# VH-VL binders against q9nrl2r1430to1533, part 290

Target 1, 104 residues: q9nrl2r1430to1533
Amino acid sequence: GGVHELSAFEQLVVELVRHDDSWPFLKLVSKIQVPDYYDIIKKPIALNIIREKVNKCEYKLASEFIDDIELMFSNCFEYNPRNTSEAKAGTRLQAFFHIQAQKL
Key: E = the ipSAE of ESMFold2; O = the ipSAE of OpenDDE; V2 = 0.75 times the mean of E and O plus 0.25 times the DockQ between their complexes.

## First folded at step 17 (VH-VL)

Design gg10 (framework fv_iluzanebart; at its last look DockQ between E and O 0.96; V2 from the best seeds 0.66)
Fold by ESMFold2, look of step 22:
Structure gg10 (fold): chain C 104 residues (1-104), chain A 122 residues (1-122), chain B 107 residues (1-107)
Amino acid sequence: as target 1 above (104 residues)
Amino acid sequence: EVQLVQSGAEVKKPGESLKISCKGSGYRFRDYWIGWVRQMPGKGLEWMGIIYPGDSDTRYSPSFQGQVTISADKSISTAYLQWSSLKASDTAMYFCARQGYDLKGSYYFDYWGQGTLVTVSS
Amino acid sequence: EIVMTQSPATLSVSPGERATLSCRASQSVSSDLAWFQQKPGQAPRLLIYGASTRATGIPARFSGSGSGTEFTLTISSLQPEDFAVYYCQQYNNYPLTFGQGTKVDIK
């Protein structure tokens, strides 16, 4: 990447955060609220962390950014059964992400 | 540099309303929990509650549920603590504090405001 | 509610000596334990989080240990500026709770 690619990452994260189905992904799952989450999910991540990494220029390649976004969805599907509102929101947001990622 | 700046000291009478503020700077305000902590004169620290400004997710200590309102306006990076009707027993120092996080889902207070002294007397 | 109990209530220590502060939880808080220093007229300051991790900018003389229900803050060589009240706080479960504080007096 460069400055334009980093700006595109920021714009994409903003679009994800604004999406109605972003609610499971805005912040790290609380260990208080979901005590077993971190027994199952070993590489936790959320939109606030991804945005902070964009702001600190920690993504050098688009693939690194895409990997973190996909990890976020993968964690959701690993922890949550298919019929949960979290998994359904993840499916819809992931579909939206794939469309937006194709547009640059 | 992370900074939390609170509104100035207040002198109030019982029954009056009050809203005090905590303005965050040097970080993305909406992405961190902000909490409020009471310290009555000569006493220890009491957690009142926290809010995530990004989505207004709010959690209260049972001791303060229904006694105060915690809110935030993320557009101006400001959190608030509000009373609809002050009591003399509300006389205290009130601190806001930001929570940092780790990748095990734990949240801990890492930066504190300077405090707002609220005095409630007839 | 998890009750945090600190001892002693007051600790008098000569400069250059070791101070040891205790914090006990009424049930396990794992390592979700923080220590704060509060000097007169000031806001609390984070010293230790995760039971044993020093916060940024905290002098090496401050160290924390323990897990589960029993925790210790150690000041290995007390300095005159360490006169303060010290609070432990658990963040393992709601409500988040503080101990009642240990006042450290410098002889």
Scores: ipSAE 0.571, ipTM 0.887, lowest interface PAE 1.9, mean pLDDT 93
Fold by OpenDDE, look of step 22:
Structure gg10 (fold): chain C 104 residues (1-104), chain A 122 residues (1-122), chain B 107 residues (1-107)
Amino acid sequence: as target 1 above (104 residues)
Amino acid sequence: EVQLVQSGAEVKKPGESLKISCKGSGYRFRDYWIGWVRQMPGKGLEWMGIIYPGDSDTRYSPSFQGQVTISADKSISTAYLQWSSLKASDTAMYFCARQGYDLKGSYYFDYWGQGTLVTVSS
Amino acid sequence: EIVMTQSPATLSVSPGERATLSCRASQSVSSDLAWFQQKPGQAPRLLIYGASTRATGIPARFSGSGSGTEFTLTISSLQPEDFAVYYCQQYNNYPLTFGQGTKVDIK
């Protein structure tokens, strides 16, 4: 993608990280803390990883970036029951993302 | 290039407080765990704890829980290790180290600071 | 905590010889095992992670093997700069723990 798209990705990630509901997504899950996580989630990802990919210009299309963000939420909902704080936070953050992503 | 630069050597007396620092550069400081490792004179390495600067999530070794405080200021890419009241037994080299990670959720120390020598004696 | 035990405590070898260092875990750590090299007055340097993956910039003469509770670091042909203390470390469970170290010195 172009410089504008890269900047847009960076800005959106910053906004996601700053959001109050970003806490479940800030960093990759540690298997020490959640031993069964990687038995369930086969494509782990988090905002720190996505940010790194943005920094390395690994996203050539907005769709690729969006796919990773959606994967992040998908993982959350796959692992966490709907009544958990993580899932609830994810629901709100995803809604925010969908609004912001329209600008991409 | 990833670098961790620690504050200089300290000479203290028992009962004094101390806060040493570790500044990261060459990477996104807030996105990687950073830990502290103690090495007493002529001895091996001891894991003290880690902190994630992005949200200040902090984990301590049971042996160091309540004995030290680990903190970070992501705005200046700096992690801290501090004592409220030093003991002679705190005399040691203290290393900070970054924890890299893989997509299997494993974290391993991949870059180290040069170490800070802390000498506590009356 | 998981206790890491290294052997031997001291390994004397001649330049050009093979060095074999052992590390045992009190319980399985899967492949979450790292090896570090430390020279006097220096910080530890990562050699191997994931039990067998060589870190960036580490010479090919260093190799790691093993899983579960038994691990080995091998230096195929010892170079003068390889005389140092080597530590294994598990990062499979908290608290993270190091072996007591193996000193590789010149015979």
Scores: ipSAE 0.555, ipTM 0.886, lowest interface PAE 1.0, mean pLDDT 95
Fold by ESMFold2-Fast, scan of step 17:
Structure gg10 (fold): chain C 104 residues (1-104), chain A 122 residues (1-122), chain B 107 residues (1-107)
Amino acid sequence: as target 1 above (104 residues)
Amino acid sequence: EVQLVQSGAEVKKPGESLKISCKGSGYRFRDYWIGWVRQMPGKGLEWMGIIYPGDSDTRYSPSFQGQVTISADKSISTAYLQWSSLKASDTAMYFCARQGYDLKGSYYFDYWGQGTLVTVSS
Amino acid sequence: EIVMTQSPATLSVSPGERATLSCRASQSVSSDLAWFQQKPGQAPRLLIYGASTRATGIPARFSGSGSGTEFTLTISSLQPEDFAVYYCQQYNNYPLTFGQGTKVDIK
């Protein structure tokens, strides 16, 4: 239950943050730096927000945690063309996540 | 409780180097932008720059680009503002401030350090 | 850079009176506008962000309004602790810029 899941979510987020390909996902895209981002992406999220939700015990089910991580990747692929460094980093980090998520 | 604690007052001569600090506590330091703001004696507030400690992403005001260096050490939850060669015109109160954010990528200063007074005189 | 202009430079107000402070941006900043209070010898304190959202712990007598280029901070019933300098700040574009401040002084 809940106690083991909280520890597992925290460990997984730590692993994602430490990954070399986490750089597009660490923080929310700045509206100043990318003015059209929030016209295209309607449910923005980033690893710092997901980690805060984990620490506040806002994920009651593993599926809710997984959904937020998948939303983060979905946003990346929706905004960024396939050949960008952001999309390539997202593809590699998502593969890493799918392997780690098997432990949840 | 979120706190930013800055290093103590400094009295320096022109040409000297200086590095002042801002230590965050009560939150995950690496997950929030930290900015530096100058206030010259009797004057208003001037934004100098910001840094995201988690990845060292840094943005400077054009007025301060090349005049100061902003850095952070996320392992000790501390941000730094550094001068290689101080000028008398650098005499001011220097504040660090954390940026909160909304879910549309706007960042605003929500918590402030107490300030570090830097006096540069010959 | 976006220039923030505050008016008046000084407001002389008696306790219990309403104070109205204005802030104008040289170009649209949408609602990306914050208000700060600074007392002598102290750090600025966030009052309002997003033009109209009160920060945590800020009394209801403080309210913000406006969007685009014209913004107002209202203090509905000025208390003795409200005598301070007030700054507006835009965070819509780099460089981030502050107004020059309005000093709210006791009458």
Scores: ipSAE 0.738, ipTM 0.915, lowest interface PAE 1.2, mean pLDDT 94
ESMFold2 (binder alone), look of step 22: mean pLDDT 93; pTM 0.945

Design gg11 (framework fv_iluzanebart)
Fold by OpenDDE, second read of step 18:
Structure gg11 (fold): chain C 104 residues (1-104), chain A 122 residues (1-122), chain B 107 residues (1-107)
Amino acid sequence: as target 1 above (104 residues)
Amino acid sequence: EVQLVQSGAEVKKPGESLKISCKGSGYIFRDYWIGWVRQMPGKGLEWMGIIYPGDSDTRYSPSFQGQVTISADKSISTAYLQWSSLKASDTAMYFCARQGYDLKGSYYFDYWGQGTLVTVSS
Amino acid sequence: EIVMTQSPATLSVSPGERATLSCRASQSVSSDLAWFQQKPGQAPRLLIYGASTRATGIPARFSGSGSGTEFTLTISSLQPEDFAVYYCQQYNNYPLTFGQGTKVDIK
């Protein structure tokens, strides 16, 4: 049920955060540090935001949670060229996520 | 509910070291930037720096770079501000504060600790 | 750094009257401007962020306006608990900087 799904979301976020390749995704990008980021990315998101949404029970369906995680990766690949450390980390973390998400 | 609780008042001599703390709770602390702000007696507010406990990413004001060390222990939801050698001019109230966000990449201090008074005198 | 200048230094107002506080930035900070209230012996309290958005729990009598370099905090009808020092702060660029404060006194 919903309670079990919520717990599963919490656990998955914890696993994502603990992953070695989570560093580009831990917190929302600061526009002070990356001035053009929000000119390109229109739906910003990060693991801290996703975790907050989980804690607030904003995800009613697993698909909603998955969509936000996929958006997070999509934003990374949209802003960062493939040869960047961020994009490479994102590729690995996304692969990990896809495996874990099958358990949802 | 967000709450930041700081360590108690300190009375020190010049040359002594000091480490004060700011404790929060859970994700409210871990997933947000925590900042330190100085307020000298009868004066205004001065931004010292910020840290993200989740990864220990730290940013300093140029005025405080090399003068203090900001750190955090996310396992106990605590941020720290420390001096290796205090000066009389370090006498001030020190506040920790959490930076909320507006989903536009901007961060603002939305919750504050009660402050820690540090007095340095011979 | 971006210098924030508040005026007046002290504003004397009677209870029930309107108070208008000004904050000027040395360069544009867009809408990345916050207002804080601080009472003696207390930590600052966030009133406004994004130049015009009231923080949670802040009474409607507080309002913020402006963009770029000129900002205003308005207290439509001053209450006894509103006598305090008010600070503006920009968070548009590092280092983050505060105004020197405006003290709102009772007339």
Scores: ipSAE 0.749, ipTM 0.920, lowest interface PAE 0.7, mean pLDDT 94
Fold by ESMFold2-Fast, scan of step 17:
Structure gg11 (fold): chain C 104 residues (1-104), chain A 122 residues (1-122), chain B 107 residues (1-107)
Amino acid sequence: as target 1 above (104 residues)
Amino acid sequence: EVQLVQSGAEVKKPGESLKISCKGSGYIFRDYWIGWVRQMPGKGLEWMGIIYPGDSDTRYSPSFQGQVTISADKSISTAYLQWSSLKASDTAMYFCARQGYDLKGSYYFDYWGQGTLVTVSS
Amino acid sequence: EIVMTQSPATLSVSPGERATLSCRASQSVSSDLAWFQQKPGQAPRLLIYGASTRATGIPARFSGSGSGTEFTLTISSLQPEDFAVYYCQQYNNYPLTFGQGTKVDIK
């Protein structure tokens, strides 16, 4: 085993996961709990999937990583009405992401 | 490679408390649901509940709600199943299992621990 | 709860023969159906998920089919190591439920 080093993408994912507003994004929405989610959202994604892709070195360009994060926010705003706690959390987390993404 | 390692066999008396463990390795523990499944001697499999270690979200089978407590400590990649007061009817093999997922929000057990045998008798 | 019923309870086959195991759900589970193999003294092992997708490392002789309420696990040419108990499990609704198992015995 080698020493574990955090990539720039992994550091950013860790910061997003730790953020107070990450709760809607940590894991895929359960089909059992929200049956209509997958009728509306055609390209589902969550932070645990993005973290796995980072760890498997599946992002070749920063733009690919940013696209997946933006897809996650786009899905949030598409499914959730603007006045919901999910949409409000998404708005704040997206603003935080845009600031952090300047480091990429 | 994914591994789930459970604590060793337990022999207890009715009324005693017990906490058994399931330690994950080879994957990001906090990012996968962990479930508990009971198998009574000579019988089939029964789902007890699941926990997501990343946020401690838990779901119990109605048959086990109030009978056991499921918890996890993501800092040491370990999930727990606990009884406050054991009964003879709790005698069984207890398995932990990780849930994989598909991109339509379905979760299924993909890797299993070796099991912990719990025997409760006077 | 969704009741899973497996048939037959016991299937006696010789090595090299085809085995066909059935699983029925009391209501539709779509394709949210898994098959597990369990040998004496061992943990269950995932064979099939999504009704028809083989898990990593599972030999091609294992195949799953079906959707809705009727599901089948087929073992095309039984090997000595395939004699075990097989369980189906639905993950379409809570509580998650398993079938009672089919024991595949040597003839």
Scores: ipSAE 0.810, ipTM 0.917, lowest interface PAE 0.7, mean pLDDT 93

Design gg12 (framework fv_iluzanebart)
Fold by ESMFold2-Fast, scan of step 17:
Structure gg12 (fold): chain C 104 residues (1-104), chain A 122 residues (1-122), chain B 107 residues (1-107)
Amino acid sequence: as target 1 above (104 residues)
Amino acid sequence: EVQLVQSGAEVKKPGESLKISCKGSGYTFREYWIGWVRQMPGKGLEWMGIIYPGDSDTRYSPSFQGQVTISADKSISTAYLQWSSLKASDTAMYFCARQGYDLKGSYYFDYWGQGTLVTVSS
Amino acid sequence: EIVMTQSPATLSVSPGERATLSCRASQSVSSDLAWFQQKPGQAPRLLIYGASTRATGIPARFSGSGSGTEFTLTISSLQPEDFAVYYCQQYNNYPLTFGQGTKVDIK
């Protein structure tokens, strides 16, 4: 709750953004660049959207924040075949997130 | 309270280099694409390119590829447009603009800088 | 590249009347169409995006419609501050392209 929890969410998002494997997740997928993405993914999200939600105090519970980050990974694995660089980056970043999320 | 503030007017000679700036405030600069748009005197608007400051992902219009360099420094919330060698035909007003987005992956210009007038004369 | 064509080039309207501006794309842009207003010496100002969604702070007299290749911007009960150049812009494909503009003049 409150300012303290929002600081913790912001710190974790910053750590995710700085991670070497964050590149597929930094910004919302462009439909110009990936035309079929939004035919497959119905609840799109990215780290920039999650960070905006943290800054606007839209997460009332740690579980809501965790759910949005897990949705981001779920979307990655749904769209990208498992042997792609995107899916591999997602697997490593998700493992990193699970370690950090235990502190929330 | 989103604002984009551009550097002041420039008067240059052909062959000179130039770098103009666009500083964002009132939002998380690193997380929004910034575009550059040219408007030649008495003419309409032409898209030049865009950059995402968070990762420096850059896309150029084919008409401007190789003619300009777009860059950004997210630590000071500033995007740049640069010419290595100006031509008289580069005389124009240059606007920077932020791209908002919808949840279907479309990006559109929502806030604009005031413009930088560049005059190149011999 | 997608070519955006606006008509008319100039539109003369009296204050209080309705103005209707057209924008045509050379191929479908879905609803990825924005309208901008530009006054002399000023930066463009976003009016409409997604063909019909009004941007924050834009008066209700501005409305957009259309999809695919044909789009319309309507200004009901034109006010003195509405005399300006209006541009449409597609963001459905690269390169991003603008129409040539419609100048709305006082009649």
Scores: ipSAE 0.658, ipTM 0.902, lowest interface PAE 1.5, mean pLDDT 93

Design gg13 (framework fv_iluzanebart)
Fold by ESMFold2-Fast, scan of step 17:
Structure gg13 (fold): chain C 104 residues (1-104), chain A 122 residues (1-122), chain B 107 residues (1-107)
Amino acid sequence: as target 1 above (104 residues)
Amino acid sequence: EVQLVQSGAEVKKPGESLKISCKGSGYTFRNYWIGWVRQMPGKGLEWMGIIYPGDSDTRYSPSFQGQVTISADKSISTAYLQWSSLKASDTAMYFCARQGYDLKGSYYFDYWGQGTLVTVSS
Amino acid sequence: EIVMTQSPATLSVSPGERATLSCRASQSVSSDLAWFQQKPGQAPRLLIYGASTRATGIPARFSGSGSGTEFTLTISSLQPEDFAVYYCQQYNNYPLTFGQGTKVDIK
């Protein structure tokens, strides 16, 4: 990608961060707070990591950016049972992302 | 490039309130935990607490819970440490520090402020 | 809380010599251990994290090793600017805890 695509990625990340359902995704899960998380999740990611990757121009294609966001949701559903607040927030935020990602 | 700049030295009397600051620059402030560390004269380092500016998630050391308040204003990239009523035993150097992280959820202090000397005496 | 104990309290070495500093945890901290350097009147400076990973800009003469409860910081060919107090710190559990420090003095 170009400068225009990087600007679009930053705008979308900001919209995700501001969403009411972003709270499970804002920062990398703490190993101290959730000790078994990293036994289950092998490719951890969070919105702060994705935003840093955008700022460092690490995404060359829109597909790479989309893959990281989808990995974030996949991790959420893998770790959290479907009736948890985390999984419900993830479901709503993922739907919002799918609408926004159509313009990428 | 990454810098944490703390407010200047303070000389206070017991019973007074105080709020000191730590301003981050050269990185996305809201995306990193900020911690506070006390160093009493001639002594080692003591962790007081941490805050994530992006959502104001705050964790305190049991030794400092209820003794201080940690807060942050992400709009001006600044974290705060506050006392409602100072004691002579609060005389110390106070450092703020940013936490870097690895991809296994470990957080470690990677950049430090220059420190704020607080002197509390009658 | 996890207690971190450093030894020796003071280490006297000559420039060009090797310095070896020890840090012990009262229970396993895995590899969640950092080493910091503090010079008089200055803030601590991160040297090593993850027990053995050098922080950005840290000279190759600094190396860390160990896991679990026993950790070592080694400074090969000690330089004049290396005379300082060194702290270990565990970040495996709350509260985060530091060792009491080892002072490296010129012989």
Scores: ipSAE 0.584, ipTM 0.892, lowest interface PAE 1.6, mean pLDDT 93

Design gg14 (framework fv_iluzanebart)
Fold by ESMFold2-Fast, scan of step 17:
Structure gg14 (fold): chain C 104 residues (1-104), chain A 122 residues (1-122), chain B 107 residues (1-107)
Amino acid sequence: as target 1 above (104 residues)
Amino acid sequence: EVQLVQSGAEVKKPGESLKISCKGSGYTFRDHWIGWVRQMPGKGLEWMGIIYPGDSDTRYSPSFQGQVTISADKSISTAYLQWSSLKASDTAMYFCARQGYDLKGSYYFDYWGQGTLVTVSS
Amino acid sequence: EIVMTQSPATLSVSPGERATLSCRASQSVSSDLAWFQQKPGQAPRLLIYGASTRATGIPARFSGSGSGTEFTLTISSLQPEDFAVYYCQQYNNYPLTFGQGTKVDIK
């Protein structure tokens, strides 16, 4: 990616972070608070990690950026039962992401 | 360059209120926990609490819960430590520190402010 | 709370010699242990995190080892600028706790 794509990635991350349903995704799950999380989730990621990767120009293709966002949602649905507030927030935020990603 | 700049030294009387600050720069402030650490004169380091500026999630050491208030304003990249009523025993150097993280959900202090000396005496 | 105990309280070493500092946790902290250096009038500086990972810009003479309850910081060839107080800190459980410090003095 060029400067247009990097700006678009940053804008999309900002929109995701500001969304009411972003709360499960803002920062890595604390091992102190959820000790079994890292036994189940092998490729952890969160919006703060994705933003750092965008800022360091680590995404060369839009597909790499999209893959990291989708991994974040996949981890949410793998760890959290579907009836949890985390899984419900993830479902809504993922739908929002798919709409916004059309603008990339 | 990651930098944390703290407010200047304070000389106060017992019973007075005080709010000291820690301003981050060189990174995305809202995306890193900020902690406060006390160092009494000639003593070691004591963790007081941490705040995540992005969502204001705040955790206190049991020893400091109810004794101080930790807050942050992510719009100006600044964290705060506040006392409603100072005591002589609050005389100490106060450090703010940013937490880095590993990909296993561990958070550790990686960059520190220069410290704010607070002296409380009659 | 997890109590961190450092030994010795004071270590006297000549420049160029090896310094070995110990840190013990009252219960397992896995590898969630950091080492900090503090010089008089200065803020602490991160040396090691994850028990053995050197922080950015830290010289190779600093190394950390251990896991569980027993940890060691080694300075392989002590330089004049290394005379300082060293603190270990666990971040495995709340409250976060520091050791009382080991002062490294010139012999």
Scores: ipSAE 0.697, ipTM 0.912, lowest interface PAE 1.4, mean pLDDT 93

Design gg15 (framework fv_iluzanebart)
Fold by OpenDDE, second read of step 18:
Structure gg15 (fold): chain C 104 residues (1-104), chain A 122 residues (1-122), chain B 107 residues (1-107)
Amino acid sequence: as target 1 above (104 residues)
Amino acid sequence: EVQLVQSGAEVKKPGESLKISCKGSGYTFRDFWIGWVRQMPGKGLEWMGIIYPGDSDTRYSPSFQGQVTISADKSISTAYLQWSSLKASDTAMYFCARQGYDLKGSYYFDYWGQGTLVTVSS
Amino acid sequence: EIVMTQSPATLSVSPGERATLSCRASQSVSSDLAWFQQKPGQAPRLLIYGASTRATGIPARFSGSGSGTEFTLTISSLQPEDFAVYYCQQYNNYPLTFGQGTKVDIK
C-alpha cells in the first residue's frame, strides 16, 4: 500500500487511541466478559468500529463523527458507575476529545 | 483483501524453544482479535488462545495456559506463538485466525492462516 | 467448558444429494455458533456464523439453523468440492470449543 495523509477524523482517532485513558474504548465489549452489557447498551460502539467507519468514509459530516464518539462515552457512563476506573477514564478522555474536536 | 500468512514448517527436538509467526494484511491489524488453533495429526481443532494487538489483551484456553505464550507486534502486524521447551506431543499443525465481530459483542473466526507444521522428534 | 458433539462421525452422500450435519452443545450457546469446512492440507474456512448467517462468498446451498443446544448444517445439493470435514464451534463462552468434526465423503 501507499502512504496517505491522515484526514482530520483519522488523526483524531489515532490521538484518542494513543491516549492513556483509551483502554475501555479500544474494542467492542465482549459479551463473554460482560454478559449483561448488551441488555443495557443498545447502540454499542468502540474506537475500532469508529476507525473502520472513518476508513470506509461513512462520515460525511463532522457532526456524525462526533455523535459516534459521544455515543461511545454515553454508553460508558450509562453502564459504569461514576467511581469505576472505566468511568473515570472516560471522563478524562472525553475532556480531551472535546478539546481536539474544536479543531474539526 | 484480508490475508494471514504464517511462518514456514519447523522441525525441532524436544527441549528446544520455538516461536512461529502470523502476519496480517489487508485490514487494520490492531483492531481485530487474532487467535491460535492447534490440530494434531489426524485430529480435530483445538482453541489455544487469542490476543488483541491493540492493547495486548490475551486470553488462553486452560489447556494451553502456561504451556505456550501468545504475543503480538502491531507495528509489523504480526502475532506470535511460542514454546520455551517443546515436547514430542507438541507435534501438530498450528493455525492463526482473525476474529470478526457482530454488534452484539460476539466474535467469530473469519479468516485463517495457511497453517504452520511443527514436528518435534528425537 | 462447553462440550460440542457432532453427529454423525462420517456421512456418506452422493453428489446432488442433501447432507444434514448435527451439532449439540452441552449447555446453551444461544446463537453463538459457527460452522467451518476443512479440506485435506488446507486451513478451515468459515461457512456460517451466528448459527444461521452465511459468510461472504459461501454458496446458498449451505445453510445453518438452530439455537441453544441443537444446531444443524445443511448442504441442499452436495457438490464435488463439498467433500470435506465440517466443524462446529461455539463462541458463547471461554474456552472456545470445537466439535470433533463430521467427515462428509462420497457414497
Scores: ipSAE 0.797, ipTM 0.929, lowest interface PAE 0.6, mean pLDDT 96
Fold by ESMFold2-Fast, scan of step 17:
Structure gg15 (fold): chain C 104 residues (1-104), chain A 122 residues (1-122), chain B 107 residues (1-107)
Amino acid sequence: as target 1 above (104 residues)
Amino acid sequence: EVQLVQSGAEVKKPGESLKISCKGSGYTFRDFWIGWVRQMPGKGLEWMGIIYPGDSDTRYSPSFQGQVTISADKSISTAYLQWSSLKASDTAMYFCARQGYDLKGSYYFDYWGQGTLVTVSS
Amino acid sequence: EIVMTQSPATLSVSPGERATLSCRASQSVSSDLAWFQQKPGQAPRLLIYGASTRATGIPARFSGSGSGTEFTLTISSLQPEDFAVYYCQQYNNYPLTFGQGTKVDIK
């Protein structure tokens, strides 16, 4: 990617991080705190990992960036039952992301 | 280039308060756990606790819970270790260290500060 | 609390010789084991993580092995700069714990 694409990805990550519903997604789930997480989730990711990939220029296409964000939400809904605060936060943040992603 | 720079040596008396600092640079500070490790003179390493600056999530070793406070200010890329009332037994070198991670949820110390020597004596 | 025990307390070797350091955990830590080197007046330096993965910039003469409760750090051909204290550390469970250290000293 170009400089403009990297700026857009970084801006979107910053907006996601600042959102009130970002708390389940800020950092990788600790296997000490949630021992069964990595038995269920095979492609773990979080906003801090995505930001590092943006900073290292690892996204060549907007679709690759979008795929990683969508993987993050998919993992949330796979691990967490629908009635949990994590799943509810994920639903709201995903809707916010879909609106913001139109700028990409 | 990842670097952690700690505040300078301190000489204090028992009962005094103290706050020492650890400033990160060369990476996104808010996105990595910072830990504190104590080394008493001539002894080994003891884990005290960790903090995630992005959300202030904090975990303490049971041996240090209630004895110290760990905090961070992500706006200035700085973590802190604080005592409300120092004891002579707090005399030690204090290291901060960043935790790297793997994609299986493991966190390990990868970069270390130079250490802050704290001496508590009457 | 997982107790980490290192042996020997002191290992005396000559330059060019192989040094083998042991670390035992009181319960399984899987492969969540790191090795650190510390020289007097300096901060610890990460050598190995995940029991066997060398950290960036660490010479090939350093190797780690083991899983579960028994771990080994090997220095294949000791150089003068390698005389230091070595610590193992588990990060499989809280509280995070270190071994007491092995001092690698010149014969």
Scores: ipSAE 0.776, ipTM 0.923, lowest interface PAE 1.0, mean pLDDT 94

